# Ledger of designs, part 10: VHH binders against HTH-type transcriptional repressor CarH (carH)

Target 1, 299 residues: HTH-type transcriptional repressor CarH (carH), of Myxococcus xanthus (q50900)
Amino acid sequence: MAERTYRINIAAELAGVRVELIRAWERRYGVLTPRRTPAGYRAYTDRDVAVLKQLKRLTDEGVAISEAAKLLPQLMEGLEAEVAGRGASQDARPHAETWRESMLAATQAYDQPRVSDVLDEVLAALPPLKAFDEVLAPLLCDVGERWESGTLTVAQEHLVSQMVRARLVSLLHAAPLGRHRHGVLACFPEEEHEMGLLGAALRLRHLGVRVTLLGQRVPAEDLGRAVLALRPDFVGLSTVASRSAEDFEDTLTRLRQALPRGLPVWVGGAAARSHQAVCERLAVHVFQGEEDWDRLAGT

## First folded at step 1 (VHH)

Design f01 (framework vhh_7aqx_2)
Fold by ESMFold2-Fast, scan of step 1:
Structure f01 (fold): chain B 299 residues (1-299), chain A 122 residues (1-122)
Amino acid sequence: as target 1 above (299 residues)
Amino acid sequence: QVQLQESGGGLVQAGGSLRLSCTTSGFTFSSYAFSWFRQAPGEEREFVGAISGSGGSTDYADSVKGRFTISRDNAKNTFYLQMNSLKTEDTAVYYCAAKRGWYSRSTEYDYWGQGTQVTVSS
């Protein structure tokens, strides 16, 4: 019987209690006996989180922790009866922004184990597409924008991006293989930002599209050669890094000319949205949102 | 059913202050991240500031950082933009926006207000 469990970092976020306080409360008052994973990590249940929430509520109201611990059994009797009648509450699961706040704080602190723990919890708690849409993609967008504004360093951006990339690649390998429609996905020439492209590949595969992922730094001529060999139904291109209108138009023109006439070309990312008029003139589709996924999937 | 409504816009002199409010209805307030965007005549909508669902994280455009503060009041289902040291360049229609999950600097939001005009005169 699989029961939801959380690592201490996530239990702390769910309950609003610092990790150090949870350890102190366990050690001094014996209010929790979390199970251990085979790897030796603490595993907290929904009941354990409920206990932490009650202790926090009482201590926030000015009750000393020793007194709160004494009150806990009678409060939990009512709570356990309620939980048994209704089933586990979805509110016991952290909201997506709580996981993102935890990962951002850990990234700023160079706490790689904490980032790893939160990522593992996200992927255990959410289906792959929800994990990407609600946590990983927004996190990467926020991290990129904070790096651009100077509030995150290159090292901090790389730390979280590498860890997210590893998980996305694993999810993509586990994703269903499509046969209905075939897309080739690549970044613009000299484009380094690939996480959005990985997410697009994951979503398209779940929509039944066969995806050939070429990744970063694909020259226009090499993309053209790959397309002639693979004969896909469309090409999807990602462009995030800021470019002048002239450079963007030159690059997109070379890409359009390298690809067969009549082959649909889609461009996504911040730079594509900044240069929509150029895309329209070159008969290239700009990815604008949720409805475009169905268009790419042929549904 | 889901509605966002801005208030608090108007005319103010350069160096002055305004507080915009966005009142929400039809959804669980704590489940959403909130942002303010603005749009000057002939320009695209640009990001101004954001606050996470927990209220623990905020973000701002470089042009307003240190002058504007975003906050939320979960009891009133309302979030705010406190605008200080206003400049003529801050003149725009201000929109509040909401999305499930984490905030974004792009315009990929689920719900939008109708907009409120802010005019800064020198």
Scores: ipSAE 0.000, ipTM 0.128, lowest interface PAE 18.0, mean pLDDT 78

Design f02 (framework vhh_7aqx_2)
Fold by ESMFold2-Fast, scan of step 1:
Structure f02 (fold): chain B 299 residues (1-299), chain A 124 residues (1-124)
Amino acid sequence: as target 1 above (299 residues)
Amino acid sequence: QVQLQESGGGLVQAGGSLRLSCTTSGFTFSSYAFSWFRQAPGEEREFVGAISGSGGSTDYADSVKGRFTISRDNAKNTFYLQMNSLKTEDTAVYYCAAGRYYRSWTSPAEYDYWGQGTQVTVSS
């Protein structure tokens, strides 16, 4: 795994130091030598952020920056051991929360360029699967909840969702096609939430699975015809929107009847987990967690 | 390419046991469902047992349920039919089959690849 890095905007937020001041400290005092990406962007490590926090603490306490810079080697001697010891067990969520909060604020302000900039920062800092799991999926969940509670408008929800969707589709096109195992992925009929399905497609492609992505609003009978033509190793279905047990069972029964009896069917999403007993009765697997990715990939 | 080769057939006394093996050469062993079918003299080919690509599901014909067990060894690219408490009625040519199963794994039409068959004779 590559060392975690942050762009200057995120490092500034984490350390509580404005961007212009970080640049000045780097230029004049040489206290920070951030790594550069191949594209030439500054890449700040957890150690760099710790350095910025120490400089801020000292200058807030009245120590001149030139003197604070001289004290860093002594102070960082102990911190390097701590950072190394915590590297394997550190939680990425605090930084992920900062990106999520920045995108939510930008979305509320209809600041599309800022949402785009933060998305680019996330994708530069994290591998695609971690970006999805730690930032994009939680963001989409939060956006959906805020829209339902009335704290975000439909326009604000659409703004951020469309931008996230575009990035996920680009990542899918860049992923290997796979050769040894084939899955067909679709949403439940009348299910509009497809971001989880896109994330599942991205993960499966990285695991070497060939994915045929059918997306939203696929009628059961059309899915059945597609499956008979494609002959996949499994079908994966996404269902998020809340449903009554009766409605869920009626829909899943229609899906099960449209699909070949011996073909494995997997269902993921909040509604599937809410109705596990129905899934068991209809011989459908419910996606429960990490070990199921290997089962779907045939590894 | 997937190729199937059967072994383990032969003569056995009623009440005895026999283990059939089917060795495959495909890279994607875990992506295939495997089945055993048998054909007695003058009869149609009938289903005996099946195991899913994951190994998590098995199915058996009622006539062999409780006596026969199908299993797979992914490390050896081989699947097996353990036959216990053999009866004279079990005498048949046994075929192994592999396919990406659809509808029902009891239908020969669901299978893309077949072995050449191995004779099992149960004497009284």
Scores: ipSAE 0.000, ipTM 0.142, lowest interface PAE 15.7, mean pLDDT 78

Design f03 (framework vhh_7aqx_2)
Fold by ESMFold2-Fast, scan of step 1:
Structure f03 (fold): chain B 299 residues (1-299), chain A 124 residues (1-124)
Amino acid sequence: as target 1 above (299 residues)
Amino acid sequence: QVQLQESGGGLVQAGGSLRLSCTTSGFTFSSYAFSWFRQAPGEEREFVGAISGSGGSTDYADSVKGRFTISRDNAKNTFYLQMNSLKTEDTAVYYCAADKSYYRWGSKNEYDYWGQGTQVTVSS
């Protein structure tokens, strides 16, 4: 039977592994032998995606990639036997959805102890980046959506957001200290939504980047002064709240002018993706996908 | 479960107009920001235009500014790209994308959902 294949970008999405990391794993450890299309591009099978998922799971759990690669043949044999009977529903996704539903129900009931218990359970069960990607960020997105649609009140949104924030700050405190590459992270001027920025800081620290986190509501001139003192390799900015095109361009222009020419500036969040052309004109990078983490980390 | 489906593509003469639609299902439409991208043969996908979740802001690539207009209709779970004064250089496959990025700066998936694409061909 003809086997479905994916290009590397799609395989990366399906496996939750960065494209550059897939290339590195293939090149250095020989864990994959992807097919080639008639045009010469790599073609990844469902089995190749499963291999990538296993390697990601092991490395997320703290197993070195070299050791994970050695375990791969026996793990794939066991996984193939297991998934034939059980299907994909054995992954962490069903548990992640259950935890999110439990926290939403507890939030609606103002049951702070229950929200706390579930958050602690999540962080005991999952490594930090996986907890953020699969539970905390989706929860915050769902909470934001329900608040916008009127199914959650401002008080309920604040309750769960403050509790999640406290856990993210704790995870950042425990994160590895970076040494050789330095980023300064801040929210846009007058931007109060910092959860995405905290998540970015967490990921960058786990990639070995030293992060100076300035947080929410940083004025352009204050960022400029900090950057002159710290001399970072890049600046990362978060912008979430909806803004007019005029306000966004005016704000980003002031930010660009406050920062040294040639210093890479990256912007993430909902408002950045709504204003990509403005970012391009001002020589500011918009965070687009998984490959950008490696670019920021210099890996 | 979440789906984006483009429609309205086709063949048009230079100077003509087309309106692309992107119909969505499986989520709270008003919470999402929407974008249009295009890809000509042998080129990478390029940004065309975007509209914020509130509909309060729009952004356009310099190459289409003044000619293309993006809009949304929350009641119909649909957003649009009105393309006027079309040029042969506008020939591409057009993709719609949806983004719930309220807290996603640090997440793995920056664009939550993509459509399958619709071909636009502008003849001279």
Scores: ipSAE 0.055, ipTM 0.526, lowest interface PAE 5.5, mean pLDDT 79

Design f04 (framework vhh_7aqx_2)
Fold by ESMFold2-Fast, scan of step 1:
Structure f04 (fold): chain B 299 residues (1-299), chain A 124 residues (1-124)
Amino acid sequence: as target 1 above (299 residues)
Amino acid sequence: QVQLQESGGGLVQAGGSLRLSCTTSGFTFSSYAFSWFRQAPGEEREFVGAISGSGGSTDYADSVKGRFTISRDNAKNTFYLQMNSLKTEDTAVYYCAARRSYSLYTWESEYDYWGQGTQVTVSS
């Protein structure tokens, strides 16, 4: 199947790098080798464009192109993980279902060693973001539903959630630190569901965003003080627990007022999607999905 | 490498209009938020207006709201400050500034790149 490709002028526009500079980078530093069409034209893939965007970020930050080129293998690993997360879901689906079923059964049996073994197998088999999207997040959703319906106990929910959290924190520790953009991530005040926030932090770090993760139960005033000290490019907030429209609006209004005027605020989670009209009135962005990752990352 | 250059300043009568332009080079214009700051003689540098990376959000100092409009043209790698109903108090050196972010900020310390400044003098 033919992969989507772009001519050099379009790749230059998409990446924000002038044509002459792309040619110079290819000739002098060997940072990419674009395919050639049968007619002899340069053919740049989405992956090539992503590489150019990463090199542009580093050079705009003041990193010399020779130094940026040395970082290319690390950048390529991050991009391949991201591309795999977007494209190859079909290949992993049967294994993903099997892993989720195995972990759920082990959780019901209080079999911590089995849950641990399957988690390690998942993280060895899949890139971090794909492991989260295809296995860990669906598992946590299913566990939450079963706990809510009474088919799983509090202890069983805690067992799997703690083990998943430990692995996600390890992945965050190992993830690349961003240099161009900075986001502060926190849960809504009194919100305790943090796994979605951890997943967002992992995604953003792999997109080159520096993330300060404040976690669950951050009061609005404390978030405001942290933002004044850290001066991020945006604030991302997670809200999952069901709330009345009035309670949601009161909480979000306090958050908006505690944060600097003009600072972008993004809200994700089930409760945010249930109250989109409130978010719109308060000039707060609602996270809708994959398209918004590039907006948050500044790409 | 990264450069910002103001143009369009000059002498204008109170009640008149001026449009300042800031041409940029050396970075991906669409990924940056832009602002205008000004500094009057003997005063500290103050925020005037800002526009986000998407162009969907703008912010203005209270002293200029309703009179000044910030805009951007991604195709020309240029952003503008349209100044209407000018007052003698608007006399200042105007600086354009760029931030490596989609977000707009009103704080001077949040901006990574600055122009050299252009003088605006409003006579009574």
Scores: ipSAE 0.000, ipTM 0.143, lowest interface PAE 17.2, mean pLDDT 78

Design f05 (framework vhh_7aqx_2)
Fold by ESMFold2-Fast, scan of step 1:
Structure f05 (fold): chain B 299 residues (1-299), chain A 121 residues (1-121)
Amino acid sequence: as target 1 above (299 residues)
Amino acid sequence: QVQLQESGGGLVQAGGSLRLSCTTSGFTFSSYAFSWFRQAPGEEREFVGAISGSGGSTDYADSVKGRFTISRDNAKNTFYLQMNSLKTEDTAVYYCAAPRYGSRWYEYDYWGQGTQVTVSS
């Protein structure tokens, strides 16, 4: 399952560091190890951006980059503590932590049967939305960060992410179909981050909405063809990876043009909220929070 | 942990000017993108303007283009909304915001508590 990532130009904007300088820091001082997308470009995570922000702070204060880079282990420790703190929800139950720890240990051991058993236990003990919010989403976040820190390998990350995704998709398909409203959900073109979209699908199914989930990286023309065949009441799109205003407007314009005029289009995720003026001009609704679930469900 | 605090709101006559400030704490200011939003009673929260982390790009709602200017002062950990040629329809509570880049569809931005702007005719 993909974590939120940014291309180098967007990471540069977010961190306030020139693209050329990021490349120099990466190459000469080894301050980052960005991932690669299937398309072959560098993928900078929120953690990578946070590291760049810290390095910029130090260099702005007059610290040489070579000296700042030597503080990276301590910066990484601080980021790990921050990530651990964010993963611990105020409402998290003691049992949720135990399940996550058990699945992490099983993943480290390549023990697929044990991961499967714990996932089944979680889903038997908690309603689907609680299972997602309190256990599965925090687990996927933690797994991603452990992969970045080198605690988990790519194979271990893929193992647990695929098993979690399979369970979430099964829950979605097991939910009763609504007949009064139908939504088609997809990620923006080139968008890898699916966790939020899966969460939205589960919430809408619980509100009695029939959901067709198209998933990651759906091109505008393909979405248009699907919508023409399915004739939904609305389209919900997820966009998390940061984009320039120009790129966002170009992509959203293509999406709007590929869809029937008058069909409600909703966009959620951090990138949509960062480009609300574009959304408004193109008559696209931005998902802002809890009240919008009722609007999407028609209740 | 990001914390935002608005100031500078008040009563002004149509055609007048106000400058709103948003002071920040808990992070490296120069790296963050910031936005202004407003909400009139009984209405949805409306985007007003945004400024990039580099300060090199700004974006504005069509209703305020040419009248409002967003800027930042990295030395003061503060960003501003300069509001000129104010209209009665600009009356609202103004909020400053910074994005929380989360992977969840329902993630919220960091928000200030708001400052009231009232434009009289």
Scores: ipSAE 0.016, ipTM 0.266, lowest interface PAE 6.6, mean pLDDT 77

Design f06 (framework vhh_7aqx_2)
Fold by ESMFold2-Fast, scan of step 1:
Structure f06 (fold): chain B 299 residues (1-299), chain A 119 residues (1-119)
Amino acid sequence: as target 1 above (299 residues)
Amino acid sequence: QVQLQESGGGLVQAGGSLRLSCTTSGFTFSSYAFSWFRQAPGEEREFVGAISGSGGSTDYADSVKGRFTISRDNAKNTFYLQMNSLKTEDTAVYYCAKGRWYGSGYDYWGQGTQVTVSS
C-alpha cells in the first residue's frame, strides 16, 4: 500500500477548513508543502490533514494564524512522539513510493538538503539491499525516464544521481569484504552508467564474494592487465547504453580476447539483454535474473 | 502499478505461425528494452529474443533466428513476437520481460502464455 493522499477538496472536508483558507495559509505562512502527483495535482497526506486540524483548532480558540504557524512545529513534534510511544499493530514506516515521490519533488525544487534527509531516512529504515532494490534503483529509473521525456533537466538528473552514488559508495565500504570467491566488476569501455554495477557489487559482497570494483569507462586492455594481476574467479561487466549489434560484438570480442581463456565472463544491463546471441557465440554469460546471483557467488 | 500481460498464445500445427503481444502499463514504454523468454515443462527458462529501447537493435537465440521476429509499437505501449515456421520443440510457456534501466536483469515479468505446436 502507498501512503494515502487527498485532493484539496477532500483535505478541506476532513480538516473542516475551507479550500480558500488552505491556499491562503500555504501562500502566506508556508505551513504545508503538499506533494504533486504525476498528473500535477496537489496531494495532501494524513499528516497534512492533521496540521490543518491543529491550525483550525488554534484559530478557533482565538490564536492568530501567524502565531499558530509558529507553534506548529512543536505541536507536530509532540504528536509524532505520542505516535512513536504507542505500540504499533503494524510497522508505521513510510512506504517506498512515498520516499521516491519526496525525493523527486525535492530534486525538481533543487532542494539538496531535503534529498539528503530522505536518503538518510531510507538508509536508516531499510537494510542496504532493500534500500537499493525498493527505493534507490526505482528512483534512478524514474529520474532517467523523466529526463528522457523532458520532465527533468540534465542538472536535476545529475543532482540526484550524484547524491545516490555517494550513498551507494558508503554502503559498499561498510559491506562485508568476502572470503569465498573473487569477482572483478567493471562497465564496458565506453559505458558511463555505473549505478547498476554498484548495486551488483553491493549484492555480491553481501553474498560473501570479494569484489574489486573498477567502475565506469574501463578500456579492454586495462581490464586485462587488472585481471592478470588480481586472478579473479570471474569478471562481471555492465553495459546499459544502446549499441548496434556490430558495435556490441566488436567491443565484447576485444574484451573476451583481453581476458584469460576459460575465465568466466558475465555481462548485465539493457544492452547485454539486447545482444544475448552475440554473448552466447563469444562464450559469455548473460545475467538473466535473481537465480544467477547464486551462480556468481559459487553456491 | 507496473504490469506486463501476454496474449496471442494457443494451439498451432507445425509449420504454422503465431504472433504474441505484450501489453504494458505503469512506466514510460519508449525508455526500456524488452525481451521474450520461454520455458518448456521440466526445463529452465530460455532466452528467445530482445529489442532495444530505440527499436534499432534486435537479438535472438540461435534456435529461433530467422524464424522469429521481435518488434515494438511505442504508440500502443506493446511489443510483439512474430513466430513463423513453428516446430514442436517451440512448445513452451512464453514470458515477456522488462529490462532494468539501471542494473542488470529484468525487474518485471508477464504471467506467461502457452504455445503448443502439434505435429
Scores: ipSAE 0.000, ipTM 0.241, lowest interface PAE 13.5, mean pLDDT 78

Design f07 (framework vhh_7aqx_2)
Fold by ESMFold2-Fast, scan of step 1:
Structure f07 (fold): chain B 299 residues (1-299), chain A 123 residues (1-123)
Amino acid sequence: as target 1 above (299 residues)
Amino acid sequence: QVQLQESGGGLVQAGGSLRLSCTTSGFTFSSYAFSWFRQAPGEEREFVGAISGSGGSTDYADSVKGRFTISRDNAKNTFYLQMNSLKTEDTAVYYCAARPGTYWYKSTQYDYWGQGTQVTVSS
């Protein structure tokens, strides 16, 4: 079995150590012997990254690298004992973070093949829901925030988003059908970004919820008609694109009025978090975190 | 250099609340993910909760879910653990931890740690 490996630039970012310093540590102290890919690149494993993190911590605390290197056998023994004592979700988190940071770096470089390779690694290594929760959703959150702050361009956002969307659709089709509760999921009217919605659909189906996914660009009146026919237990709405407080309130008011008075309405996405006061006034729940999945699933 | 400092620990009765703070310096706060860990007497250090570098994502240990809330204040370079409905089994030394990047570890392989603050929950 081939374990995950990272090129030196990704290992450097994960460990917080410059590439040149990693090479110097390797040459002078023999702290790492990374394997070479068939193409001749250095391949750093998760163990190698963990070693670099320990060395960085010690040197940041004032320990000389030569002394830190002498401690490696003891450090690695302790690290391996710690890893052996942990559950799968804790052990998977370092890999998940590495994959996300690798995909972000590749996205910034317009390295589509690298993004694709990492996505394939993620989906081969993790079950569908875990892949979404630990890698794809955090990545999309980070990409969206960087796009909003201007540190990521529209083209870079589109590159990674379209690749992730294709994989999410495949995961959703593989997810088990729910029978416990019924939710109707749609984007806000005029909302183009549906990947958060696709992820929500995937999560809810794995929690035993029957999901009717209506997707993007659903007018309020059409949503109202669908809800009357389907009679779901709740409606979930996604809104990502920035809106003024007035536009958000007007849109949400029309949505609330199109839906039965007592029907729970949930809104998720960056725009919902930006307008929480409006949501509260209109008796609409804002999706904020892990606990809300149980509330949506009725568990 | 990079420093993390906990505050807000103390003695509290079961059912009570405490708010822990972790004040940071020496790095760009918004570029770091933050976590809280705890270590009970005779136990190993365990994950409690985490918040992403952007603040958009959080995660919690099953034992504290619904009772504890992690938050961050980027303007104050500080992040928090609001602890409600405290139980005697929550008694531990609580540590704040930080790593560069947008996401967190549930393992103890963090780059930077605070000194720890004692939380004691009676009866």
Scores: ipSAE 0.000, ipTM 0.143, lowest interface PAE 15.6, mean pLDDT 77

Design f08 (framework vhh_7aqx_2)
Fold by ESMFold2-Fast, scan of step 1:
Structure f08 (fold): chain B 299 residues (1-299), chain A 123 residues (1-123)
Amino acid sequence: as target 1 above (299 residues)
Amino acid sequence: QVQLQESGGGLVQAGGSLRLSCTTSGFTFSSYAFSWFRQAPGEEREFVGAISGSGGSTDYADSVKGRFTISRDNAKNTFYLQMNSLKTEDTAVYYCAASRRYYTGWESNYDYWGQGTQVTVSS
């Protein structure tokens, strides 16, 4: 997928600047050079939104727009560093947070149609992988934390999680099938959190990897039988729930022993990152970031 | 058509060294990963060591780490097990095995096997 872009209405919402003002700034001061879609509409990047936010901040502080526009080259050096720092910073986050807040409020009110509407808006506005990373996964994390703290009921948590899961499964069915490289994906034994695994499956499918998704609570012995039959290029395991170092090592040791010694095993999730030393001792790779997707996909 | 043949076995005193060879034919050598297994009298067959198809990755049983080294020569369609600091416990019939793509510690993952070569380590 190409770089994410927004139409002017969405860029205006993200930057907190009226559409009419964006057009005036572009026309009179040349502060943006948005790309054009094949249909001739303006396409604003995350960088363009960041520029709009800086101009709004300066004008809100009393700087005239003509003077703010003159400062852009210097300000853009800092923004380039922020964007390059792989935080893309607050540009997409404010909008993503707005969607998450809307869905949380709707969930608390048992407003299922509103949750559905916001989910549809998210999936229309963002590519599937961005929707998962920036909205759906953070939402599920927030919902889980609120349920643990008692600010959300079990019914509220179940409602939103079920709706998100249905959308993710639908996206997986629509994703392209790969046949040049093959991965088998499963959760750790006793791991109930499958959304991260579904997200990983979606990303790998879009990278051209054939994915056999086994899901939750697969016994080590059954995973071993599956990999002997399928002969995948790797196994990916998801582990989120906190575990003691001893329990984690015992579980991972059983998994490693059930799998062929030369088969690459990758583990992702919060619990894997908490126990990296154990993973290294057992010759298991811990998923660390963006470069690892290419390694898994063989690119 | 496919054949794996071990050589280099024999009698050696404890502390000595032996080099086993496995010569292969009938398949594309560079496409396969290779392993050594051993079986002592009355015991189950056990994994000894492995080398990946690229030759860039090796693995060993804990009992032989630091003493045994596996290597491959794609030009000769042959792979080797260099055994140093031999112990009486290393006495066994040694088997070479081939698996497409990656190696494993499990016998069922290997497509082709040699006939075995006897290694006897005397005190």
Scores: ipSAE 0.000, ipTM 0.222, lowest interface PAE 13.0, mean pLDDT 80

Design f09 (framework vhh_7aqx_2)
Fold by ESMFold2-Fast, scan of step 1:
Structure f09 (fold): chain B 299 residues (1-299), chain A 122 residues (1-122)
Amino acid sequence: as target 1 above (299 residues)
Amino acid sequence: QVQLQESGGGLVQAGGSLRLSCTTSGRTFSSYAFSWFRQAPGEEREFVGAITSSGGSTDYADSVKGRFTISRDNAKNTFYLQMNSLKTEDTAVYYCAAEGYWSGKYSEYDYWGQGTQVTVSS
């Protein structure tokens, strides 16, 4: 097979992304799975470089890396460019940058009361979905990148991430439950990345859907038991970390078998979109973008 | 910084199984991706398998695919290489490696173990 490949330093140069950032994106978001040379070095294809270029473009435009990773398959398949259908208001954009910068400075100073105060200001000024899209998710992305570049410590990253997560979970629990549609949301088994799942939960709540959020690391059999008890209208699953086709198919087969045949199952995240053929064979819907929110909500 | 120590090597007969362990001293074990390499006498070091920091993705050399499985146990700060259906061609010194994102402009791996010998007899 005559396929051009590049080592990480060349891929970095071609994509305009630092080597450290490529490693961070691969490690945290599983956006690509470069093959290994016989000597053990990563081999990046032209497609891998294109993926890196799109992630850089989206993050440069203010899209959080977690959201950019979710949008990537749509863009790479020649689908029209989409930024999750989210527009920042002209007035909110300058404030969003100011709040993010203020929280970052407070985080660097270990000023937990100041981070808390700014979070409260954000949530008072913006509805939950806008707060997530325009301030909190971009902040978490920025914090993650600064931790990877060495300008932020693990402790500083954990401090702000935990505070943001606590606020988002509180908003989900405080909101009135929907009445007519019910979704159960969970991450794939062994999946640790939950911010995208939290974003999905907020979006569905905005659409009036009742959401039971199970979170990270839910085994297939336990999900099956929960579904039998709760009897939801659908199940939504998030999978971000890269997986081999075999591992993905094995996991999804167990998930499909654990759930009632007539129950709609939706899977979102980079791994789902990289394995769409498996999803199609197993009668599982792949989340493709904005139009699918209405399908999930039944509107 | 991070220290890696292999164990579990030894002599095994063809068709047998062996499990290698790599234990780390690092407090940030869960944040590292881990790999196994091997080197037979007179040959270059060869990639065997890798597992991401989340444990959600694995990658293997074609020569071992379907026979070897890499896994990790964050509670024990240890990762493993389960070797099944061993062949005489699998005889080599096996090395574990940890990959960080911060070190080396062009190096793929930050830390290496000292190696453990695996010998497969006919």
Scores: ipSAE 0.000, ipTM 0.244, lowest interface PAE 17.2, mean pLDDT 76

